# VHH binders against Phenylalanine--tRNA ligase, chloroplastic/mitochondrial, part 33

Target 1, 376 residues: Phenylalanine--tRNA ligase, chloroplastic/mitochondrial, of Arabidopsis thaliana (Mouse-ear cress) (q94k73)
Amino acid sequence: AVDIGGVAIARNDVVREDDPTNNVPDSIFSKLGMQLHRRDKHPIGILKNAIYDYFDSNYSNKFEKFEDLSPIVTTKQNFDDVLVPADHVSRSLNDTYYVDSQTVLRCHTSAHQAELLRKGHSRFLVTGDVYRRDSIDSTHYPVFHQMEGFCVFSPEDWNGSGKDSTLYAAEDLKKCLEGLARHLFGSVEMRWVDTYFPFTNPSFELEIYFKEDWLEVLGCGVTEQVILKQSGLENNVAWAFGLGLERLAMVLFDIPDIRFFWSSDERFTSQFGKGELGVKFKPYSKYPPCYKDISFWISDLFTENNFCEVVRGIAGDLVEEVKLIDQFTNKKKGLTSHCYRIVFRSMERSLTDEEVNDLQSKVRDEVQKKLNVELR
Below, E stands for the ipSAE of ESMFold2; O stands for the ipSAE of OpenDDE; V2 stands for 0.75 times the mean of E and O plus 0.25 times the DockQ between their complexes.

## First folded at step 12 (VHH; framework vhh_3k1k_2)

Design n04 (from m03 with A33T; at its last look DockQ between E and O 0.82; V2 from the best seeds 0.71)
Fold by OpenDDE, look of step 12:
Structure n04 (fold): chain B 376 residues (1-376), chain A 120 residues (1-120)
Amino acid sequence: as target 1 above (376 residues)
Amino acid sequence: QVQLVESGGALVQPGGSLRLSCAASGFTFSDYTMRWYRQAPGKEREWVAVISYSGGRTSYEDSVKGRFTISRDDARNTVYLQMNSLKPEDTAVYYCAARYLYGWETTDHWGQGTQVTVSS
C-alpha cells in the first residue's frame, strides 16, 4: 500500500485483475506514492518550489497549494468536467489508465479544477503525478508531473478597469505567466500563440526562445464560462494554466532522458540540491545501446501504445526507445506488417547480450499472447 | 502512420487568392485540432491559423485577419486555408499541423509544407 495525502492506496484498489476495464499494470502502480514533486532535492521538486516561490512573492501567498491529491479520479473529473468530448480518443483504453469503467488515474491535473472550485477555492496551484499510456522515447514516460494554476476573478476586480471580464482575465494571465517564465529562465524572448483547449476560451501557449530554439512552456486560457457556472461561479471569470514539469526540467537542468527522473543512482541524485534551480546535469558514463528489431503482422488488438505497454512491462526502464522503422501491407492477405526497433540501454550499467536477448525473447512471446500479433 | 500532405501552393500576384489544402491520414481526424504555420526565408516559423475539432472556433494571426480563412472537412480529412488579398510578405512555406490534445499537453504532427510565393 502507498500513502498519498493520508490515504492508503492498496494494490488491489488500483490493479483490478477481475475488472475487464482495468488496464493498470504493476509497473505503473509502483510509481504511485513516489511523489517526486515533493522531494526538495529532486529536479521536479526543485522546479515546483521555484514556481511556488514566484507565486508567493508576487501574489502575497494568495494561491493555495495542493500537491498530495489522490491521482485516482472519476472519468467525470478527468474528462467531462473539463469539457473533453464524449467520443474523444483520449478517453480510450489506449490512452488512459482505467481502474474501472468510471475511475481512472488522472491524466492531467486539471481533473481537480471542478472539485476545488465547488469546495470554494478560487486561487490554487495543483501539482501532481499524472498518468498516460504513451510511446517510449527520451521525452515520454507513462508517469510524469504537471502543475495546474487557477485564478478566479469577481466583477469587482475588473469593474472600473475599462476592460471586459475576458480581456481582464487574459491580460492578468499573460502577465502572470510571463513573469513566471522570467523567474525560471531569466531574461528570455517570449511569444504568445493562440491555440485551442476545450476548457478555455480564448486559449494560449507561451513560447520562449531558449538555447537557439522556441520552447513551448505551457498552455493556458480563460476558463470556459460553463465550467464556472457548473461550480456556482456564473458571475465570475477565471484563467487557468497547465505545465509539464519534466518538460521544463529537462531543459532547465539539461537532463537528456526522462528516465533519469526516476533513477535512484547517486550519480544522478547527488547532482541536485534544494533550491538549486538551473544546475546542469553532468552526464556520467554512457553505456552502449543494444538494438533489437521485431516484426509482426498487426492484429485488431494492436496499437503502438499497447505494444509499448508490453515492452515496458517486460523491460522497464531498460528500454530507451521503441520506434517504428518499417511497415508494409500485403494486399493479398489484407495484413499489415510493422517492424519496430527496440533500443535497450541502461542508465546505470552495461547490458549483456544474454540479458538483452532474454528480454527480447520475452517481448516476442508476450506480444503474441497479449496482442495476438503474428511474428515474422 | 500519420501523414499530412499540403497542396495548393503557387506563385500569385499581389492581391491574388490561393487556397491551400492539407490532406490527413493515419489518425482520427475529427479528434485533432488543425493549424497552419508559415516560414518565410530567413525568418522563424510562425503560427497563422487554428481551427477547433468541430470547426466552431477559429483564430488567426493578426497580420492575416480578414484575409485568410481556415476551414475543415472532416468527411474528407482535410483542412483548408483560403488566402485572399495576398501580399508579398505572405511569401513562405506553409505547413499544416494536426494537434492532439490531452489536457494541457499537446502533440503535433507536421506536413512537409507547400511553397506560396506572392510576387509581381
Scores: ipSAE 0.672, ipTM 0.853, lowest interface PAE 0.7, mean pLDDT 95
Fold by ESMFold2, look of step 12:
Structure n04 (fold): chain B 376 residues (1-376), chain A 120 residues (1-120)
Amino acid sequence: as target 1 above (376 residues)
Amino acid sequence: QVQLVESGGALVQPGGSLRLSCAASGFTFSDYTMRWYRQAPGKEREWVAVISYSGGRTSYEDSVKGRFTISRDDARNTVYLQMNSLKPEDTAVYYCAARYLYGWETTDHWGQGTQVTVSS
């Protein structure tokens, strides 16, 4: 059981092994309540607080801050309220953690937009853990942290400006976010790239030139008017932005593997004791990897995400990467074989050959049982 | 395996036209937003055009608006870039990218590029 926002959440509220629509494993449930963003001496919390400082210093009508909203939301909140099409692949059990057919672990903090607007909030930042079923490598983890901002304007704000409401909001947004990027990264070259998000139109990405490469900092745009209309704000315009905290923190603090954020190792945690940006992570030791390959004929139950869930369930953070290295299809028999390489590496210690062999043996057994594959 | 293969790059004179193609395999094409980028010699890679997975929204970098058209053919798993009124400044390697959207988060897959040269 964990306490989020004053609500106790028991394992049986989230992990329902007797419900075929439930795909939340214990390994994911164990992350609920850890809330790295609420730790002032953790890179994720430091970054969140630095963003808060920017908004506090630059906006007289302060942004309200929500950092403790429950990650258990309805499919309506997570998808429909933010205009994700009904047939979009992100709604699948392969991509999203479902508690039941109408309840998910939120995939983004925008799941709370409609709720907050209906409660009368018009300027806010939402920060929280978000969940997705995903592959395994040094930059992907099934739980990470997102922050977004939302700002509503009234006709009085843009009347007399000579701009229509959409242009006004877009220009205000870009000015705000360029200031944020300078606050976080200093004087850097910036560029705007048009993009697509279902919940904003127009939609943009901000990129900065940092450490000899272009870095995507955030996505943003002018909120779709249908979202505002559904919340009783049909005469308003709004902007929104969203960013992944781990991706930015990895760049800002020189953290080379997303698994470090989850470490309790004092050699990691002690480096951030001042609670300030500007710290560069100093690696203490890099332990050797162990590579193990597994080959099998796949089944109709097989997906790479399902395989990665099996591997995570057995090896946890001892797995650094799962990569498809070979694929063969026998067209006459209608059979496809996959070969995956699993990279085992602890961030805290060397792994023994016997320990890795035991993990691999358990993976081989469980993938046959859960995914109905035939080992080669 | 996700694979994007660009084709159609060539040497053309200023004012000419080219049609670039990007053939996709290893994923469900209709679920992906498609993008074109380019990188001129000695320059950083820059965005050129985007088309949403439904095809209903497109956008272009300012210098190519009115000259370039992005389109997609989901039956052929192919995105196109029709390039008209080509200028020497359009000389670059053109890259196709496929983008999966998950809320604010994106995952991109890149092609290997095709060379476009505009010179007289």
Scores: ipSAE 0.679, ipTM 0.885, lowest interface PAE 1.1, mean pLDDT 91
ESMFold2 (binder alone), look of step 12: mean pLDDT 84; pTM 0.850

Design n05 (from m03 with L101M; at its last look DockQ between E and O 0.92; V2 from the best seeds 0.78)
Fold by ESMFold2, look of step 12:
Structure n05 (fold): chain B 376 residues (1-376), chain A 120 residues (1-120)
Amino acid sequence: as target 1 above (376 residues)
Amino acid sequence: QVQLVESGGALVQPGGSLRLSCAASGFTFSDYAMRWYRQAPGKEREWVAVISYSGGRTSYEDSVKGRFTISRDDARNTVYLQMNSLKPEDTAVYYCAARYMYGWETTDHWGQGTQVTVSS
């Protein structure tokens, strides 16, 4: 059982093996309550606190901070309230962790917007763990941390400015976020790119020039008016932004693999004891990888995400990468074969051939059982 | 396998017009926002235009507004860029991208590009 926001959450509240809609494995349940963003001596918590410092120093009407909201939300909160289309692929069991047909592990912190607006909050930051079914490599993990900000304006804020409400909000947003990027990264070249999010219009992303490439820092925009109308704020305008903390922390701290954030190894955790930005992670060893290939004729049940969930469930953080390396279709028989390379590498020790062979054997057995594939 | 193939790039005179096409396969086209980027020789790739999955929302980089139009045809799994009143500064390789969005997270799939040259 874990305690989030004063609510105890038991395994059976989240993992329901008898429900075909439930796709939350024990490996994901074990992450609930870890709340890396609330650890002042952890890169994710350090980054969150640095962002808090920016907003505290640059806005006289301070933003309220929410960092302990439950990740268990309704599909209405996670999708409908933020205008995700009813037929969008992100609603699928392939992409999202479902507790039951109406309850998910949040895939973004925006799932809390409507609740916070109903409670009368108008300027706030939300930070929390978010959950998504995904591939396996050094930058993808099914649990990561997001921060978002939200700011509501009233007519008296833009009256006399010479701007309509949308322009006023967009300009305030861009000024705010350029300041944030300078606060975190220093003097860097920045550019704005128009984009699309269903819950904002207009929508933007901020990119910075860093390490000889453009890095996307955040997405943002002017909140869709229908969202405000649903909360009784039809005469208002608002902006919102969201950012992934791991991606930024990997850049700021020189952390090369997202798995490190979840490590309890003191060789990692001890490096961040000052609780401040400016630390560069020093790797303590490079351990050898072991590559194992698996080939099979795929089934109707097969997806790459389903395969990665099997591998992750067996090998945990001992798997560094799962990559499709070959694909063959026998059109005469109507069969397609995939070959995946699994890279086993511990961040903490060398793996023996026996360990890797045992893991691979379990993967082969489990993928046949769960995904109904035929091994080659 | 996701695949995007641009076509329609050519040499044109200043003031001329071109229509670029980007044919998509290997994904459900109607689930993705579509984007155009361009890259001039020796320069960084820059964003040009975006169209929402429904086609109802479009946006353009300032230097092309009023001259370029992005559109999509979901029945043909194709996004277009109509380029009018072309200028020498529009010379670039043009790339299309399909954007997957999941909350604030986005991922792009890129095409191989098509060359547009505007010179007298």
Scores: ipSAE 0.672, ipTM 0.882, lowest interface PAE 1.1, mean pLDDT 91
Fold by OpenDDE, look of step 12:
Structure n05 (fold): chain B 376 residues (1-376), chain A 120 residues (1-120)
Amino acid sequence: as target 1 above (376 residues)
Amino acid sequence: QVQLVESGGALVQPGGSLRLSCAASGFTFSDYAMRWYRQAPGKEREWVAVISYSGGRTSYEDSVKGRFTISRDDARNTVYLQMNSLKPEDTAVYYCAARYMYGWETTDHWGQGTQVTVSS
């Protein structure tokens, strides 16, 4: 059992083998409770604290901080309350980890917005681990961390400003986030891009020019009025933002692989200290990769995410990347073949050929068993 | 596999019109917001327009407001950019992008682009 915010979470509470909707593997459960964002000497914690410092300094401690909310939430919280359509693909078993048909591992920190608003919170930062079924590469991990910011305004705030409520909120939002960007990255060129989120209108992305490229820092926007109305705040306006901590940390700390965040190797962990934002990761020994290809005729059960789950379930963090390298369709047979390259690479040691071969063999067996593909 | 294929780029005179198309495949098109970007020679890629899932919300870069219109046909898995009153400064490679939204985290799929040249 793990403890999060005073709540004990047992394995059987999350991994339910008797529930056909449950798709949470043990590998995911093992990540619960690690709370990397609450570790002061961890890059994620360092970054979180830096963001806290910004808000504390500029908003006189007006933002409440939530960092130990349970990642187990209802589908209502995770999807409906943030206006995700009922039939949206993100709700699929392919993309989301389900505990049961009504309960999921939160895929975003925005899952907590409605609840906090209903409880009377008006300004808050929510930080926590989020969970998504995803591909395997240096920038994708099924568990990562987000921070949600939320700020409610009342009519008295924008009255007299000469601005309507939406414009008022939007301008405040942009000012806030531009300041945050400068706080984290220093003096950088910034630009705003209009985008779309179902729970904000208008919606924006903030980009910064960093290391000779434009980097998307975060998404944000003015909260849809219906969300506020549902929380009894129909006369208010609000802004919200969300950012991925790993994404920013990789850039700020020059961490080349998202797997490092989960490493307990002292060669990694010793490089960071409390409050040391921007310390650059120093690579240590890079061990050679081993490449294994696997080809199969895909089935109705096959998705790339399902395949990645199989690979991850077997090889864990020994897999660096899974990439589709070839595909063709036999029109006569009505079958499509995929060839994937699995890159085995440990961050801690050299892998032996025997070990890799064993892992590959297990992947080959499991993919047939779980996904009903036909190996070629 | 996700694919986006832009078409419709051409050489046109100033004041002319052009309609770009982006055909999508390999994903549930209706669940994606669609965007157009452009990159002029020697310049950085810039956002041009965005359209929401259902097409109910659109937004445009200031320089193209009133001249460009983004639209989508979900039945055809296609997003369009109607460009009117074209100017030489509109010359660029135009890119279509499909955005998967999962909360605040987004994934973009990009097309290869189509060349638009506005010249006398």
Scores: ipSAE 0.800, ipTM 0.914, lowest interface PAE 0.6, mean pLDDT 95
ESMFold2 (binder alone), look of step 12: mean pLDDT 84; pTM 0.853

Design n06 (from m03 with S52T; at its last look DockQ between E and O 0.86; V2 from the best seeds 0.59)
Fold by ESMFold2, look of step 12:
Structure n06 (fold): chain B 376 residues (1-376), chain A 120 residues (1-120)
Amino acid sequence: as target 1 above (376 residues)
Amino acid sequence: QVQLVESGGALVQPGGSLRLSCAASGFTFSDYAMRWYRQAPGKEREWVAVITYSGGRTSYEDSVKGRFTISRDDARNTVYLQMNSLKPEDTAVYYCAARYLYGWETTDHWGQGTQVTVSS
């Protein structure tokens, strides 16, 4: 059982083999409760605390901090409350971990906005683990961490400013987030890019020029008025922002593979003992990879995400990458063949040929069984 | 998978107009926000314009506001960039991008680009 927010969560609350809409594997359940963001001497926790320090130092009315909200949310919380269209691809079983037809592992921290607004919170930061089905490589992992900020303004905040409420909120937001970016990255060139998010209008991205490239730091915008009206705040305006902690931490700490965040290896964890930004991760060893290819005629049930879930379920963090390296369509028979290269590499040791062959054999068996493919 | 094919790039005189097209396939077009970027010789790729999945919101980089118009035709799975009052500094390879949105996280798919050259 896992304790989140004082509530015990058992395996059978999340993994339900008898529900056809449940697609949460044991490997994902094992990540619930790890809460890397709550570890003060972990890169994710260090980054979270640095962001908290910025807000504590720059706002006399403190932002309330929520870092222990349950990742088990309703589809209404995760999608409808934040204006995700009913037919959006993110609602599919291919992209999202469903506990049942009405319950998911949250895909973003915005799943908690309506709840917190109903409870009367008006200035808050939400940090937590989020869950998404995805591909496998050094920057993709099905569990990662987000932080979201939210700030509500009342008419007295913008009255007398000479600005309408939306402009007032957008300008306050940009000033706040430029300060945050400077706090984290120092003196850097910044640019604002207009964009789209369902739950904000206008919507922006902040980019900084850092290490000879433009880096997206965060997405943000002025909260859609429909969201505020649904929470009883029709006379207010608000802004919101969100950012992915792993992506920023990889840049700030020079961490080359997202799997390191999940390591308990002392050679990784001991490097962050000061609990502060400014540490560059020093790799201790890079063990050799083992490559295995698998080819099959695909089925209507096949997706790359489904294949990656099979590989992760068998190999865990021993898989570094799954890459499509060839495809062929026999148009005469209407058959398509895919060839994937699986890169096995441990972060902790060299793998033997016997170990890799055993993993590959299990992958071959399971992909036939679960995905109805025909091996070549 | 996602496939984006730009067309309409050409050599044009200053003050002229061009209309770029980007034909999309391999995905549900209405689920994606569509964007145009450009990359001038020796410079970094930069954002030019964006249009939401519904077509209800458009935004433009300051240097092209009032001169460029982005639009989408969901029946044809196509986005357009109408470029008017072209200047030599608009010379670039123009890229179409489809953006998948999942909460605050985004993933872009790119076309191969189409060359626009503005000179006399």
Scores: ipSAE 0.487, ipTM 0.722, lowest interface PAE 1.4, mean pLDDT 89
Fold by OpenDDE, look of step 12:
Structure n06 (fold): chain B 376 residues (1-376), chain A 120 residues (1-120)
Amino acid sequence: as target 1 above (376 residues)
Amino acid sequence: QVQLVESGGALVQPGGSLRLSCAASGFTFSDYAMRWYRQAPGKEREWVAVITYSGGRTSYEDSVKGRFTISRDDARNTVYLQMNSLKPEDTAVYYCAARYLYGWETTDHWGQGTQVTVSS
């Protein structure tokens, strides 16, 4: 069992083998309770704390902080309350980890917005681990961390400003987030891009020019009024933002692979200290990669995410990347073939050929069993 | 595999019109927001327009407002950019982008671009 915020979560509460909707592997469950964002000497924790400092300094401790909310949430919280369409692909078993048909591992921290609003919270930061079924590469991990910011305004706040409520909120939002960007990155060029999120209108992305490229820092926007109305705040306006901590941390700390965040190697962990934002990661020995290709005729059960789950389930963090390198369709047979290259690389040691071959063999067997593909 | 293929780029005179198309394949088109970007020579890529997947909400960069119109045909998996009253400063490679939204996180797929040249 793991403890999160004083609540014990047992394996059987999350991994339900008797529930056909359940798709949470043990590898994912093992990440629950790690709470990297609450580790002061961890890059994610360091970054979180830096963000906290900004808000505390500029908003006189007006933002409540939630960092130990349970990642197990209802589908209502995770999707409906944030206005994700009922038929949206993100709701699929392909994209989301389901505990059961009504309960998921949160895929974003926005899952907590509605609940917190209903409970009477008006300014808050939610930080936590989120879970998504995804591809395997240096920037994608099935578990990562997000921070949600939320700020409610009342009519008295924008009355007399000469601005309508939406404009007032939007301007405050932009000011806040520009400040945050400067706090984290220093003096950087910034630009705003109009975009879309289901739960905000208008919606924006903040980009900064960093290391000779534009980097998307976060998404944000003025909260849809219907969300506020549902929470009894129909006369209010609010803004919200969300940011990925790993994404920012990789840039700020020069961490080249998202797997490092989960490393217990002292060569990695010893490089960071409390409050040391911006310390650059020093690479240690790079171990050689091993490349293995696997080709198969895809089945109805096949998705890339399903395949990645199989690979990850077998090889864990020994897999650096899974990439589709070839595909063709036999029109006569009505079958499509995929060829994937699996890159095996440990961050801690050199892998032996025997070890890699064994892993590959297991992948080959498991992919046939689980996904009913035909190996070529 | 996700593919975006832009077309319609051409050489046109100032004041002319052009319609760009972006044909999408390999994903559920209707679940994606579609965007147009452009990159002029020696300049950075800039956002031009966006159309959402629900309700068809649109937004535009200030410099193209009133001149450009983004639209989509989900039945054809195609997004369009109607460009009217073209100016020399509109000369750029235009890129189509499909955005998958999962909360605050976004995944973008990009086309290869199509050249638009506005010159007398």
Scores: ipSAE 0.510, ipTM 0.821, lowest interface PAE 0.8, mean pLDDT 94
ESMFold2 (binder alone), look of step 12: mean pLDDT 86; pTM 0.873

